VH-VL binders against q9nrl2r1430to1533. Designs and how they scored, part 319

Target 1, 104 residues: q9nrl2r1430to1533
Amino acid sequence: GGVHELSAFEQLVVELVRHDDSWPFLKLVSKIQVPDYYDIIKKPIALNIIREKVNKCEYKLASEFIDDIELMFSNCFEYNPRNTSEAKAGTRLQAFFHIQAQKL
Short names: E, the ipSAE of ESMFold2; O, the ipSAE of OpenDDE; V2, 0.75 times the mean of E and O plus 0.25 times the DockQ between their complexes.

## First folded at step 22 (VH-VL)

Design n4h (framework fv_nezutatug; at its last look DockQ between E and O 0.90; V2 from the best seeds 0.79)
Fold by ESMFold2, look of step 22:
Structure n4h (fold): chain C 104 residues (1-104), chain A 123 residues (1-123), chain B 107 residues (1-107)
Amino acid sequence: as target 1 above (104 residues)
Amino acid sequence: QVQLQESGPGLVKPSQTLSLTCTVSGYSISSGYYWHWIRQHPGKGLEWIGSIHRSGDTDYNPSLKSLVTISADTSKNQFSLKLSSVTAADTAVYYCARTDYEWGSFRFGMDVWGQGTTVTVSS
Amino acid sequence: DIQMTQSPSSVSASVGDRVTITCKASQSIRTYVAWYQQKPGKAPEPLIYDASSLQSGVPSRFSGSGSGTDFTLTISSLQPEDFATYYCQQWYATPFTFGQGTKLEIK
């Protein structure tokens, strides 16, 4: 909710972006490259969008911020089978996020 | 200049464990993204054996899962392959390789390879 | 497992020729394809990653293209040093399988 929380959200997003498994999550999935993605994933989200929402002070509660990040991972696991490079990256980044989120 | 060098016995008897080490120079293995083992059977193509991620997570070819172990030793800047219960079918040239990380992109490739080591499995 | 089928298995060509090697995946793999060159007695060397991105130090006569299931490696003007076997590899899902190889013989 306050200024301290917004600074913490930005710091966490920066840590996620810098993580070596962030590559599937930096931008929205291309409809051209993955034509069926938006038939399956109805609430797409990515780190660049979450970062914009932090910069525009659109998160009023930490739970709203956490929900968007968890949605990002849930989308990844819904679309991508376990043995894919994208799902493997998602698993590792989510584990990192859970550790960092304890600090909110 | 990053270099990878495989080492280990060139001759292994059936039923023994094949043990290979990849020594990395000019680069810290903790900085890499994936470290791989690949083999090439005589007159045949390439087969991915498995990989170890920077975090320590491993992935193995399902055809070898119960037989293969890949591990890393950051203090020696090495990673290793153990393949148990070998047969003549495991005769191959064995390569180690790296997948590097570039921020914003998974490279989708093995950008540095060792020169390979020939392993023969025979009585 | 995702199968990668290369075509042709071998090709014989002259210096200056355009050579195209294809790789077909058994399912859609986006752009998650790498290409390698292997010269006799040597380890494979990277050429292309992410279907079309040229590895540093690789001559610009090499190019890659494709998305989904169909991928190509093109050598626009064949040089004597291009005598080698070429492999594609998919990176979409484990096991990270290779194509069977294409041997390029220079006349």
Scores: ipSAE 0.619, ipTM 0.873, lowest interface PAE 1.3, mean pLDDT 90
Fold by OpenDDE, look of step 22:
Formats: sequence, structure tokens, C-alpha cells
Structure n4h (fold): chain C 104 residues (1-104), chain A 123 residues (1-123), chain B 107 residues (1-107)
Amino acid sequence: as target 1 above (104 residues)
Amino acid sequence: QVQLQESGPGLVKPSQTLSLTCTVSGYSISSGYYWHWIRQHPGKGLEWIGSIHRSGDTDYNPSLKSLVTISADTSKNQFSLKLSSVTAADTAVYYCARTDYEWGSFRFGMDVWGQGTTVTVSS
Amino acid sequence: DIQMTQSPSSVSASVGDRVTITCKASQSIRTYVAWYQQKPGKAPEPLIYDASSLQSGVPSRFSGSGSGTDFTLTISSLQPEDFATYYCQQWYATPFTFGQGTKLEIK
């Protein structure tokens, strides 16, 4: 049920955060460091925000949770060219996520 | 302490393959984020050749004329560099280096270097 | 490719001087910059990572600053052992490129 699903989301977020390629995604992009980021990305999101939503039981469906994670990666690939360190990390982390998400 | 040591032939003939190995001690290569090869032509600056991530993903400098191949052997705690079809332009001191990862933080830099090994391409 | 334009190419200074080396990126690279010191016949040694973080064991007289396109390495009070060549490097995108280097010589 809901409790079991919540636990699964929590566990997956923990695994994503602990992954060595999570560094671009741990928190929102700094506007100071990337001044034009929020001119391009209209729905910013990060693992800390997703974790908070999980903790608050805001995800009623697994699809909602997955959508936010995919949005996080989509934002990364929209803003960062493929040869950037963030995009490379994102590619690896997303692959990991897709494997783990099969368990949901 | 973490130590890196380059090894391989110091002399390679043109059109042959340059092969080097970096032996890592005091640290598992499986724990490192990136493992790098860098070279320095005599009297010149530093040039990044390529890197291998702990996952096995590789990145190479597209400016190099030679075909670059970097691989890792966790059983030997080594990673290697191969440059095919070398020319005199590949004469340089070759360094291996590490980028470490601490949980929650990616350190943008090479924090440990080998001593370097001189490779001369000559007929 | 991202170019790292380092300046000056060479600088003469005396012990005790404040020395500043600049690296300008051809595009914004956030704080993804490292600095290295290299002495003749030796491998480069790390000084700074992530633009402003001091590597372990590096004297506090070394400091790094900057974000976006402009980065600076500063030696607050030059010591005899600091005469060497310094390089910046960007980690924003491959290929990871270095500055052309700054040779710090004794005046």
C-alpha cells in the first residue's frame, strides 16, 4: 500500500543521493554560479526537493515520483551539453535510476 | 599513502603503438572517480589525453591524432593508455593522475599524480 | 573546446611579494577550475580544486577565487620554493583543457 510505496521511494532517493554521480543533483542549481539557468529551466528540481516531497507523502503514485526524477534529468540534459561533466554524471545516474525504478 | 607510477617503454618507433601502465598503490582504483592520462611535450604545457571513470566510461581528447584507448584492470589495481600510430608529435612526458570522490562532493581536480615517464618516438 | 587563457605568461617577483595569476575561460564554467604547480623536471602538484578549495598540505598563502569566466590564483607572500610554473585547468567539459601556464621567476 501507501506505506510500502513510500518506503520504496525513500530507499530509491537514498540510493540516488549516495551514488557518486549525484553531485549535480543534490540541490538546486545556484543562480549565482549559473545566472541564466532559471531563464532556461522553468521547472527546477533536485534530489533534496524530491526527498522532501517523499517525506511529506506528496507522491500518490509511483508515476508521479518517476516523473519528478525524470524531470530532474531532463533539466540537466536541456541545459548542459553532452560533453559537460554534469551531463555525463546525469547520464550514468539516470541509467542507475532506470534499473532501480524497475523495482517500483 | 596513495601513489601512482607510470611504466612502459621509453622508446617507440613511428607508426607503432605506445603502451603505458599506471600502477596504483595504497588506494583501490575502484574507489576513484576519474583516472587520467596527461602528457607534456618538451618545453610545452600540459595536455589532457583522456580519462576513465570508475564505471568504465572513457573520455578522450579529440585533438589527438592517434587513436586513444584507456582501460582499467581492477584485479591488478592498474589502468593503461594506448596510443596507436604514433609520430614524433607524441614524444612527451606522460603522467597518470587521480580525481577522488568524497560522498556528496566531487573534487574538481587531479589530487595525486605519478612521477611521469618519458616516451620518445623515433626511428 | 573551452579555452583557458592564462595571464601573464611569465612574471618576475621577489620573495615576500603578492602574486596574482589569472585564467579566463572562453565560456562560463561555474567553479570547475583547478590550479597546479610544476617545478622543472617534476610532475605537477595540486594547489586548488573547485576554484577556491585548498588542497591538503598546501600552504595557506595560496588561494583561489572566481566563478563563471574569470579565475585567480593568489600567493599572498611569495616564498623561495614558490618559483615554478603554474597551470589552471577547467573541468566543466571535455576535453579538459589547461591554461598555457605562467612561469613565476625570481626577480
Scores: ipSAE 0.896, ipTM 0.949, lowest interface PAE 0.4, mean pLDDT 95
ESMFold2 (binder alone), look of step 22: mean pLDDT 90; pTM 0.932

Design n4u (framework fv_nezutatug; at its last look DockQ between E and O 0.91; V2 from the best seeds 0.82)
Fold by ESMFold2, look of step 22:
Structure n4u (fold): chain C 104 residues (1-104), chain A 123 residues (1-123), chain B 107 residues (1-107)
Amino acid sequence: as target 1 above (104 residues)
Amino acid sequence: QVQLQESGPGLVKPSQTLSLTCTVSGYSISSGYYWHWIRQHPGKGLEWIGTIHRSGDTDYNPSLKSLVTISADTSKNQFSLKLSSVTAADTAVYYCARTDYEWGSFRFGMDVWGQGTTVTVSS
Amino acid sequence: DIQMTQSPSSVSASVGDRVTITCKASQSIRTYVAWYQQKPGKAPEPLIYDASSLQSGVPSRFSGSGSGTDFTLTISSLQPEDFATYYCQQWYATPYTFGQGTKLEIK
C-alpha cells in the first residue's frame, strides 16, 4: 500500500543523502554562486526538495518520485562536463541509486 | 595520525616500467575520498599523474593515460603507481597524497602528502 | 586542460610585510582551488582549500579569496618561516592542474 511505498521512498532518499557523493545535490544550486545555472537548467530540483515532497505525501505514483531523482541527475550532466568533479559525483550517486531502487 | 610513505626503486632504465607503492598508516585506505600520485620534475612545478577513488574508479592525466595504471590493495592498506615505457623525461620526485572527506562537502585539495621518493631514469 | 597562471613568479619581501600572490584560471572554476606551501627538499603542505578555508593548523595570517577565475593568497604579516614556494591547484575538472609556483624570498 501507500504508507509502505512512502516509507520506501523516504528510506531511499535517506540513503542517497548519506552517500559521500551527495554533496552537489543536497540543496538547489545558488544563483548568486552560479549565475548562469538557471539560464540553462529550467526544472531545478535537489534532494532536500525531493525529501520534503516525500514527507508531504506529494508523490502519487512511484514513477513521479523516480522522475524527480532522474531529473536531478540529468540536470547535473546537462550543466557539467563529464570530467568535472560535480559530474563524477553525479555518475557515482546515480549508479548507487539504480542499485538501491531495484531492491524495492 | 595519518601518514603516507612512498617506496620503490630510485633508479629505472629507459623503456622499463616504473613501479611505486604508497603505504598508508593510521587510516584505512577505504575511508579516503581520493588517493593521488603527483610528480615534480627537477627545479620545476607539480604535475598531477592520476587519482583512484575509494570505489576503484580511476582518472589519469591525458598526457600519461596510455602509460599509467593506479591500483589499490585494501588488504595491505596500499595504493600503487605503474608508469610504463619510461624515458629521461620521467625523472622526478614522486608523491602520493590523499583528499579528505567531510559529509556534505568535498574538501578540494590534498590534505596529506607522503615525503616523496626520487626516481631517476637513466641507462 | 585548465591552465592556472600564478603571479608573480618570484617576490622579495621583508619580515612583517603583507604579501599577495595571485592565481588566474583559464576558465571559471567556481571556488575549487587549493593552495600549498613547499620548502626546499620537502613535500608540499596544504594551506587553503575551497578558495578561502584554512587547513587545520595553518596560522591565521594566511588567507585566501576569489571565485570564478581570479584567486589570491595573502600573508598579512610575513614571518621568517613563510619563505617558500607557493602553488595553487584547481579541482574543478581533470586533469587537476597546478600553477607554476611563486617563490617568496627574504629581502
Scores: ipSAE 0.693, ipTM 0.884, lowest interface PAE 0.8, mean pLDDT 91
Fold by OpenDDE, look of step 22:
Structure n4u (fold): chain C 104 residues (1-104), chain A 123 residues (1-123), chain B 107 residues (1-107)
Amino acid sequence: as target 1 above (104 residues)
Amino acid sequence: QVQLQESGPGLVKPSQTLSLTCTVSGYSISSGYYWHWIRQHPGKGLEWIGTIHRSGDTDYNPSLKSLVTISADTSKNQFSLKLSSVTAADTAVYYCARTDYEWGSFRFGMDVWGQGTTVTVSS
Amino acid sequence: DIQMTQSPSSVSASVGDRVTITCKASQSIRTYVAWYQQKPGKAPEPLIYDASSLQSGVPSRFSGSGSGTDFTLTISSLQPEDFATYYCQQWYATPYTFGQGTKLEIK
């Protein structure tokens, strides 16, 4: 049910945050450090935002939760070339996510 | 304390494979974020060769003419460098180094270095 | 590849002097910069990470600053043991390139 699904989302977010490749995704990209980021990325999202949505029970379906996580990675790969440190971290974290998401 | 030590032959013939090992003590390589190889030609600056992540993911400098291979052996707490088909241009001091990770923060830099080992490529 | 243009290539200074070394990246690299000190015949030693964070054990006279494309290493009051070669390095993208180095010599 909803409670079980919420718990699963919470657990997965915790695991993502604790992952050593989560550093690019913990919070929204700084406009100061990356001035053109929000000119390119129109739907910014980060793990702290996703965690908040989970806590507020805003996800009705697992697919909605997964969509937000995938959006987070999509944004990373859209903005960052493959050889960047963020893209490399994102690639590894996404692989981890895909494995864990199979449990949802 | 964390210590890194390079080891391998100091002399390699042209066209052969340069093989070095970095032995890590006081710290598990499985806990490190990145493990690097760097070299320095005589009287020149520093050149990044490549790295291996704790996951086994590797990344190499594409400007190197030699084929680079970096691997890790967790059972020995070591990681290694192989350069194939070396030339005199590969003569340098070779260093291994660590990038560590603290929860919630990736520290951009190499915080521990080996003392370096000299490798000469000559007939 | 990202180029790190370090300046000056060499500098002569006296004990007690304030010394500034700069690195300019060929593109914006956020704060993903480290600085190292190398003495003759020795391995490089870390000074700064993340552009402005002081490595453990490094004297407070060393400081780093900058973001985007321009970065600086500053020694507020030069000490005898600070005469060495200094390198910057970017960690934004592979290959993780170094600056050419700055040799700090005694005047």
Scores: ipSAE 0.901, ipTM 0.952, lowest interface PAE 0.4, mean pLDDT 95
ESMFold2 (binder alone), look of step 22: mean pLDDT 89; pTM 0.926

## First folded at step 23 (VH-VL)

Design n7a (framework fv_iluzanebart; at its last look DockQ between E and O 0.91; V2 from the best seeds 0.81)
Fold by ESMFold2, look of step 23:
Structure n7a (fold): chain C 104 residues (1-104), chain A 123 residues (1-123), chain B 107 residues (1-107)
Amino acid sequence: as target 1 above (104 residues)
Amino acid sequence: EVQLVQSGAEVKKPGESLKISCKGSGYTFEDHWIGWVRQMPGKGLEWMGMIYPGDSDTWYSPSFQGQVTISADKSISTAYLQWSSLKASDTAMYFCARQTFDYKSYYEYFDYWGQGTLVTVSS
Amino acid sequence: EIVMTQSPATLSVSPGERATLSCRASQSVSSYLAWFQQKPGQAPRLLIYDASTRATGIPARFSGSGSGTEFTLTISSLQPEDFAVYYCQQYDDWPYTFGQGTKVDIK
């Protein structure tokens, strides 16, 4: 909690968005472009939504913030075979996240 | 407080170029789709297209593809609608609108609208 | 593209009475339907999304119902400020499309 922790969440989200491998995670997957996505993924989440939740102070615990970030990656790996560009980007961004999260 | 403020009314002649703007404030501009809607005099509403400023992903309605350019500059929180050569039939009100996401119900919708920009094209 | 058809084109209603507006989609849009109000010289205002969820700050007299291809907007007790044009809009498939509008006039 508190304003110091929320500032850290904001900074971390900014770093994730700036990363080259953020492209699959910037916004929700389009049901028009990927018709079966929401048949498989029931708790969709993306970086723009996570940032909105940070801005609105929706996270009460750091674990809640971390859980949403990990859910984002888990959704990617659940939907995408590991050899896809999306899954490879997810693996690299998740590794970056774990390194940055150690600084919290 | 979320606001979308559009540029002022324009009076133009056929063949002239025009770029109108929509500036967002009170939220993270790059994280929300911005759509453009046309309303011809006395007529209903038509979606022209939309852009996600975070990555410039841009979608056009088929009847507007190639007729206008939709762009955004996220560094100044501004979206644009542009004509290279105006026609009299472009006379209309043009609205921008912000898309948002209800993360409790998981639905997307357009919640805030700009005030509109009247474009008049006449000889 | 999905055609949205609204009826009636004009609805004359006395203040305090109930108004019912219809919207039909040319194919199922599930619940991806919004209703907007537009007054002369103003931008559209979101009333309802997801077919039945009122947007923030919208009075309880506005309610939406329906799914699939047939939708209604109900104003349970029409107020003077409710005389406007109402549009439905689907956001199930691109391009997103509006109905032609229903004008609600004083009887």
Scores: ipSAE 0.677, ipTM 0.893, lowest interface PAE 1.4, mean pLDDT 92
Fold by OpenDDE, look of step 23:
Order: sequence, then structure tokens, then C-alpha cells
Structure n7a (fold): chain C 104 residues (1-104), chain A 123 residues (1-123), chain B 107 residues (1-107)
Amino acid sequence: as target 1 above (104 residues)
Amino acid sequence: EVQLVQSGAEVKKPGESLKISCKGSGYTFEDHWIGWVRQMPGKGLEWMGMIYPGDSDTWYSPSFQGQVTISADKSISTAYLQWSSLKASDTAMYFCARQTFDYKSYYEYFDYWGQGTLVTVSS
Amino acid sequence: EIVMTQSPATLSVSPGERATLSCRASQSVSSYLAWFQQKPGQAPRLLIYDASTRATGIPARFSGSGSGTEFTLTISSLQPEDFAVYYCQQYDDWPYTFGQGTKVDIK
């Protein structure tokens, strides 16, 4: 049910945040530090925002939650070349997510 | 209910060290920037810096770089502002403030403020 | 840093009258502009963010307008509790900076 799903989303976000490869995803990219980021990425998102949405019960379906997580990774791969630390971290974290998401 | 509660007023002498605190509650502390603002007596507001407790990313205003240290302990939802050696000119009210975000519009702004901590430095 | 300049320094207004406060940025800050109200002995209170959006709980008599370098805070009908100092603040670039404030007092 909804309560169990919410708890599952909360737990998964906690696990993502605690992961060693979460550092590119903890918060929104700073437009001050990366001036062109928001010219390229039109739907920015990060784990802090996703957790906020979970806490506010914004996700009614697991698919909505998964879509936001996938968007987060998609943004990373769109902006960062494959050989960057960010992209490499994202690849590992996404793999972790996919394993955990099977439990949803 | 989101709240920022700051530590109490401080009376210090020049040369002394000081660490004041700002405790957040009613939200996920590590997911929001915490900023510090100085207000000298009868004067305006000055941004000193901010910290993201989730990864300890810290930004200082150039005027305050090297003058203070901003830190956070996310395990107790607390941010800190500290001086190694106070000066009389550090006499001021110090506010902490939380940055929020609108995940629909992607705007980030500071919405909630602590009640302020008065620091008085005099010989 | 981006310099924020408010005018006038002091604005004397009678209760019920319209108050218009100006804020100018030394360079464009887009819409990353907030207005704060501060009363003596209190912390600043957010009134407007993103130049024109009222914060939660803020009365409709407060409105913000402008973009780029010129911004305005309007109080359509000043209430007794509105006499205070008002600050604009840009958050488009670091360091974030405040205007020097406009004191709204009773005429």
C-alpha cells in the first residue's frame, strides 16, 4: 500500500544518499560554479529534492519516484562526459539504484 | 514546523575564541543550505557565508574569508559559526537562515531565520 | 560583488497610503531578488522571493516587481505593523548581497 511504498522510498533515498558515489547528486548544481549547467539541463533535480518530495508524499506511484531518480542520472550523463568523476559515480550509483529498485 | 534556534547571547573579550550555534528542526537538516548573516549595531545585513550540511560544502563571502569558520554537524542538525580570536569589531547580531528550494520552479531562496545571537566583544 | 542600492533611505508614509521602495543592482540579477522586512529586535522576515512571488503568509498588500537591475516593493495600503526596515537581497551571484535598507516610518 501507500504507506509501505512511502517507507520504501524513504529508505531507498537514505541508501542512495549514504552511498559513496552520491556526492554529485546530493544537491542541485550551482549555477555560480557551473554557469552553463542550466542552459543544458532543463529539469534539474537532486537527492535532496527527491527526499523532500518523498517526505511531502508527492509520489503516488513508484514509477513517479523512479522517473525522478532516472532523470537525476540522465541529467548527469547529459552534462558530464563519460570519463568524468561525476559520470563514473553516476554509473555506479545508478547500478546500485537499479538493484534496490527491484525491491519496490 | 520549521525552526532555527540559535545559541544565547555572548559577552567576550578581544582575543577570546567563540563558537555559536544554530539548530534546525522540522525538516531534513542536511538537505538545506544554512547561511550566516552579520548585522552590526544599527547597521544593515551582511552575508558571511553558508554551508550545506549534507556534504559540508562551504562558501564564504570574501570579506569574511579567513575571519570566521562555518561548520555543521548534521547528526544533531546544528550549524556553527566560530572565531579563533575575537575583535571588538565583531560585536554584532548574528543570524542563521535556511535556504529552501522550489522543485517545480527550481528557485532557491532563504526562507526561515533564527532569532539571532548577540555577540558583544569589549575589553 | 553585486552592489544593491535601495532608495529612499527613509520613507515617511501615513497609514493607509501606498509605499513604493526601490532596489537597484549594479548588474543584472535576473529575478533572483528577495525582499525582507525587519522590525527592531527581530530577525528578518521574507516577504518576496524571485522578485515577485509572495512568501507564504505574507499579506496581499505586499507586492514585488522588476527584473534585471531594477526592482520595486510596493505596499498598497500601509498598516501600522508595516513600519519597519526593508531590505532587498540578490541571490544570483556569490557573495549574496543586501541593499542598505529602506526605513519606512510614520509621517
Scores: ipSAE 0.877, ipTM 0.946, lowest interface PAE 0.5, mean pLDDT 95
ESMFold2 (binder alone), look of step 23: mean pLDDT 92; pTM 0.938

Design p3a (framework fv_nezutatug; at its last read DockQ between E and O 0.85; V2 from the best seeds 0.85)
Fold by OpenDDE, last read:
Structure p3a (fold): chain C 104 residues (1-104), chain A 123 residues (1-123), chain B 107 residues (1-107)
Amino acid sequence: as target 1 above (104 residues)
Amino acid sequence: QVQLQESGPGLVKPSQTLSLTCTVSGYSISSGYYWHWIRQHPGKGLEWIGNIHRSGDTDYNPSLKSLVTISADTSKNQFSLKLSSVTAADTAVYYCARTDYEWGSFRFGLDVWGQGTTVTVSS
Amino acid sequence: DIQMTQSPSSVSASVGDRVTITCKASQSIRTYVAWYQQKPGKAPEPLIYDASSLQSGVPSRFSGSGSGTDFTLTISSLQPEDFATYYCQQWYATPYTFGQGTKLEIK
């Protein structure tokens, strides 16, 4: 991707991280707190990982970046029932992401 | 200093709608993570009624028999509770409370409470 | 709904005593537990959030621990002002249910 795209990815990640509903997504789920998480979720991902990939210029297409973000939300909704605090936060954060992603 | 204050009629007749308002001072309601309503029946424990997120999303306790409606008015820095078709079972002290957010931290909890307002449902 | 079973329902203690209150969740709720103190005729006040984090202004004699299903509130050395009713609350899923409360009385 171009310099502008990279900057856009960086900015969007910053905005996602700073969002109040980012707390479930800042880092990978703790295996200690959630022992069965990685038995269910086969492609774990979090904002810190996505940020690192952005910093390393691993996203050549906006679609690749978007796919990782959507994977992050998909994992959340796959593991967490709708009434959980994580799912609620994820729902709101994803809505925010979808709005911001229109700028990409 | 953040302060919450409940207001509304202390007496409601059965089948009517209970309406309460929580006025927030010293803090913008749009900055709060969640705004909650909790009640306590006389001599009993605490019961979570529901909340509203700053985005307007609401969650309600499905165990309540009355229809619950929570709304927010950012222009007045208030949020409100409505319980429809109340009965004597809805007699309680009603509290409003806040859940705040600190970046990078999960701080779920009710960190600021109103003083509570007593609502009696009686014919 | 997630049930929070609090124990004991009441406890008598003396000033200086170590007091422990427990809360058991009907399912794993990670560390998503808060504790509150309520005195007669007053609104509850926050003590602990995220199972073990002390709220601002709360004396260090209060502490919380636990993860999964078992949670504990501990008062290391009971003070006169600590006699009150205590509640746990889970924040894992709505409705955000409370324990039934523990009344801490003077022995």
Scores: ipSAE 0.909, ipTM 0.956, lowest interface PAE 0.4, mean pLDDT 95
Fold by ESMFold2, fold request of step 24:
Structure p3a (fold): chain C 104 residues (1-104), chain A 123 residues (1-123), chain B 107 residues (1-107)
Amino acid sequence: as target 1 above (104 residues)
Amino acid sequence: QVQLQESGPGLVKPSQTLSLTCTVSGYSISSGYYWHWIRQHPGKGLEWIGNIHRSGDTDYNPSLKSLVTISADTSKNQFSLKLSSVTAADTAVYYCARTDYEWGSFRFGLDVWGQGTTVTVSS
Amino acid sequence: DIQMTQSPSSVSASVGDRVTITCKASQSIRTYVAWYQQKPGKAPEPLIYDASSLQSGVPSRFSGSGSGTDFTLTISSLQPEDFATYYCQQWYATPYTFGQGTKLEIK
């Protein structure tokens, strides 16, 4: 989309990064620390990658941007049982995202 | 400096509800990430009872889930524990504790503890 | 529930000794371990979070290491104030379980 639309994507990703439940999503999961992660998650993504895609103007539609963020949460819930610290953070950050996404 | 202080009755009869309050000084509970209750049985180690997140979400030890309620009162800067239908097995020292927040880091732990309050469940 | 098993249950040591306490999780918990020190009649105090990060104000003779299932707390040169009971706690999933404790005593 246009410059103003890409500024809105950047602002939303900045809000997600600043959220206190962003800690599981800032960078890709380490294969060394979590050896089986990439056997289960085939489309890994994280906030740093999404932010780079915004900076490179790779999102043409708001739906493409939203889809990457929802993929990030879907990966979290697919890999992590609901009683884990990661999944609890994901649930709260996703709820925050849904509120912020209405501004797009 | 942040201080946590437990208060409540030291003696509770079996089948009654144990009610404890943690008063937080020098820090707003609204600024915290998680607030926890922990207990330590006589001659035994530590047991996590449950917590409350700043959003109001609670998590409880499954061994106590139907019996425990944790709540917060931000206007009094307090959070509370209620444990129903107590037995002698609930005799312990009860602690409240905080998990603080640091952006971008996994900093989970109990960085501040109350002094503890002894609760005896006896007829 | 994730079980945390500490070894040894007690250890007798002298001032100046190096002591290692271990904690084993019943499943992989990444680095999500905290360590605490408890002196008689006192509340526990934090030492380590995230397996190896030193809590503010804790002396540098304390260190932590490990990932996955096996974790250690090391005291490089015991001081008189270090004789206490030590606990690990996992933070990977609720319930956030503790180890059973390791009592460090004067030899």
Scores: ipSAE 0.785, ipTM 0.913, lowest interface PAE 0.6, mean pLDDT 92
ESMFold2, look of step 23: ipSAE 0.777; ipTM 0.909
ESMFold2 (binder alone), look of step 23: mean pLDDT 90; pTM 0.933
OpenDDE, look of step 23: ipSAE 0.901; ipTM 0.952
ESMFold2, fold request of step 24: ipSAE 0.765, 0.763; ipTM 0.906, 0.907
ESMFold2 (binder alone), fold request of step 24: mean pLDDT 90, 89, 90; pTM 0.936, 0.932, 0.934
OpenDDE, fold request of step 24: ipSAE 0.909, 0.909, 0.907; ipTM 0.958, 0.957, 0.956
ESMFold2, last read: ipSAE 0.768, 0.750, 0.782; ipTM 0.907, 0.903, 0.902
ESMFold2 (binder alone), last read: mean pLDDT 90, 90, 90; pTM 0.935, 0.938, 0.934
OpenDDE, last read: ipSAE 0.908, 0.907; ipTM 0.958, 0.956

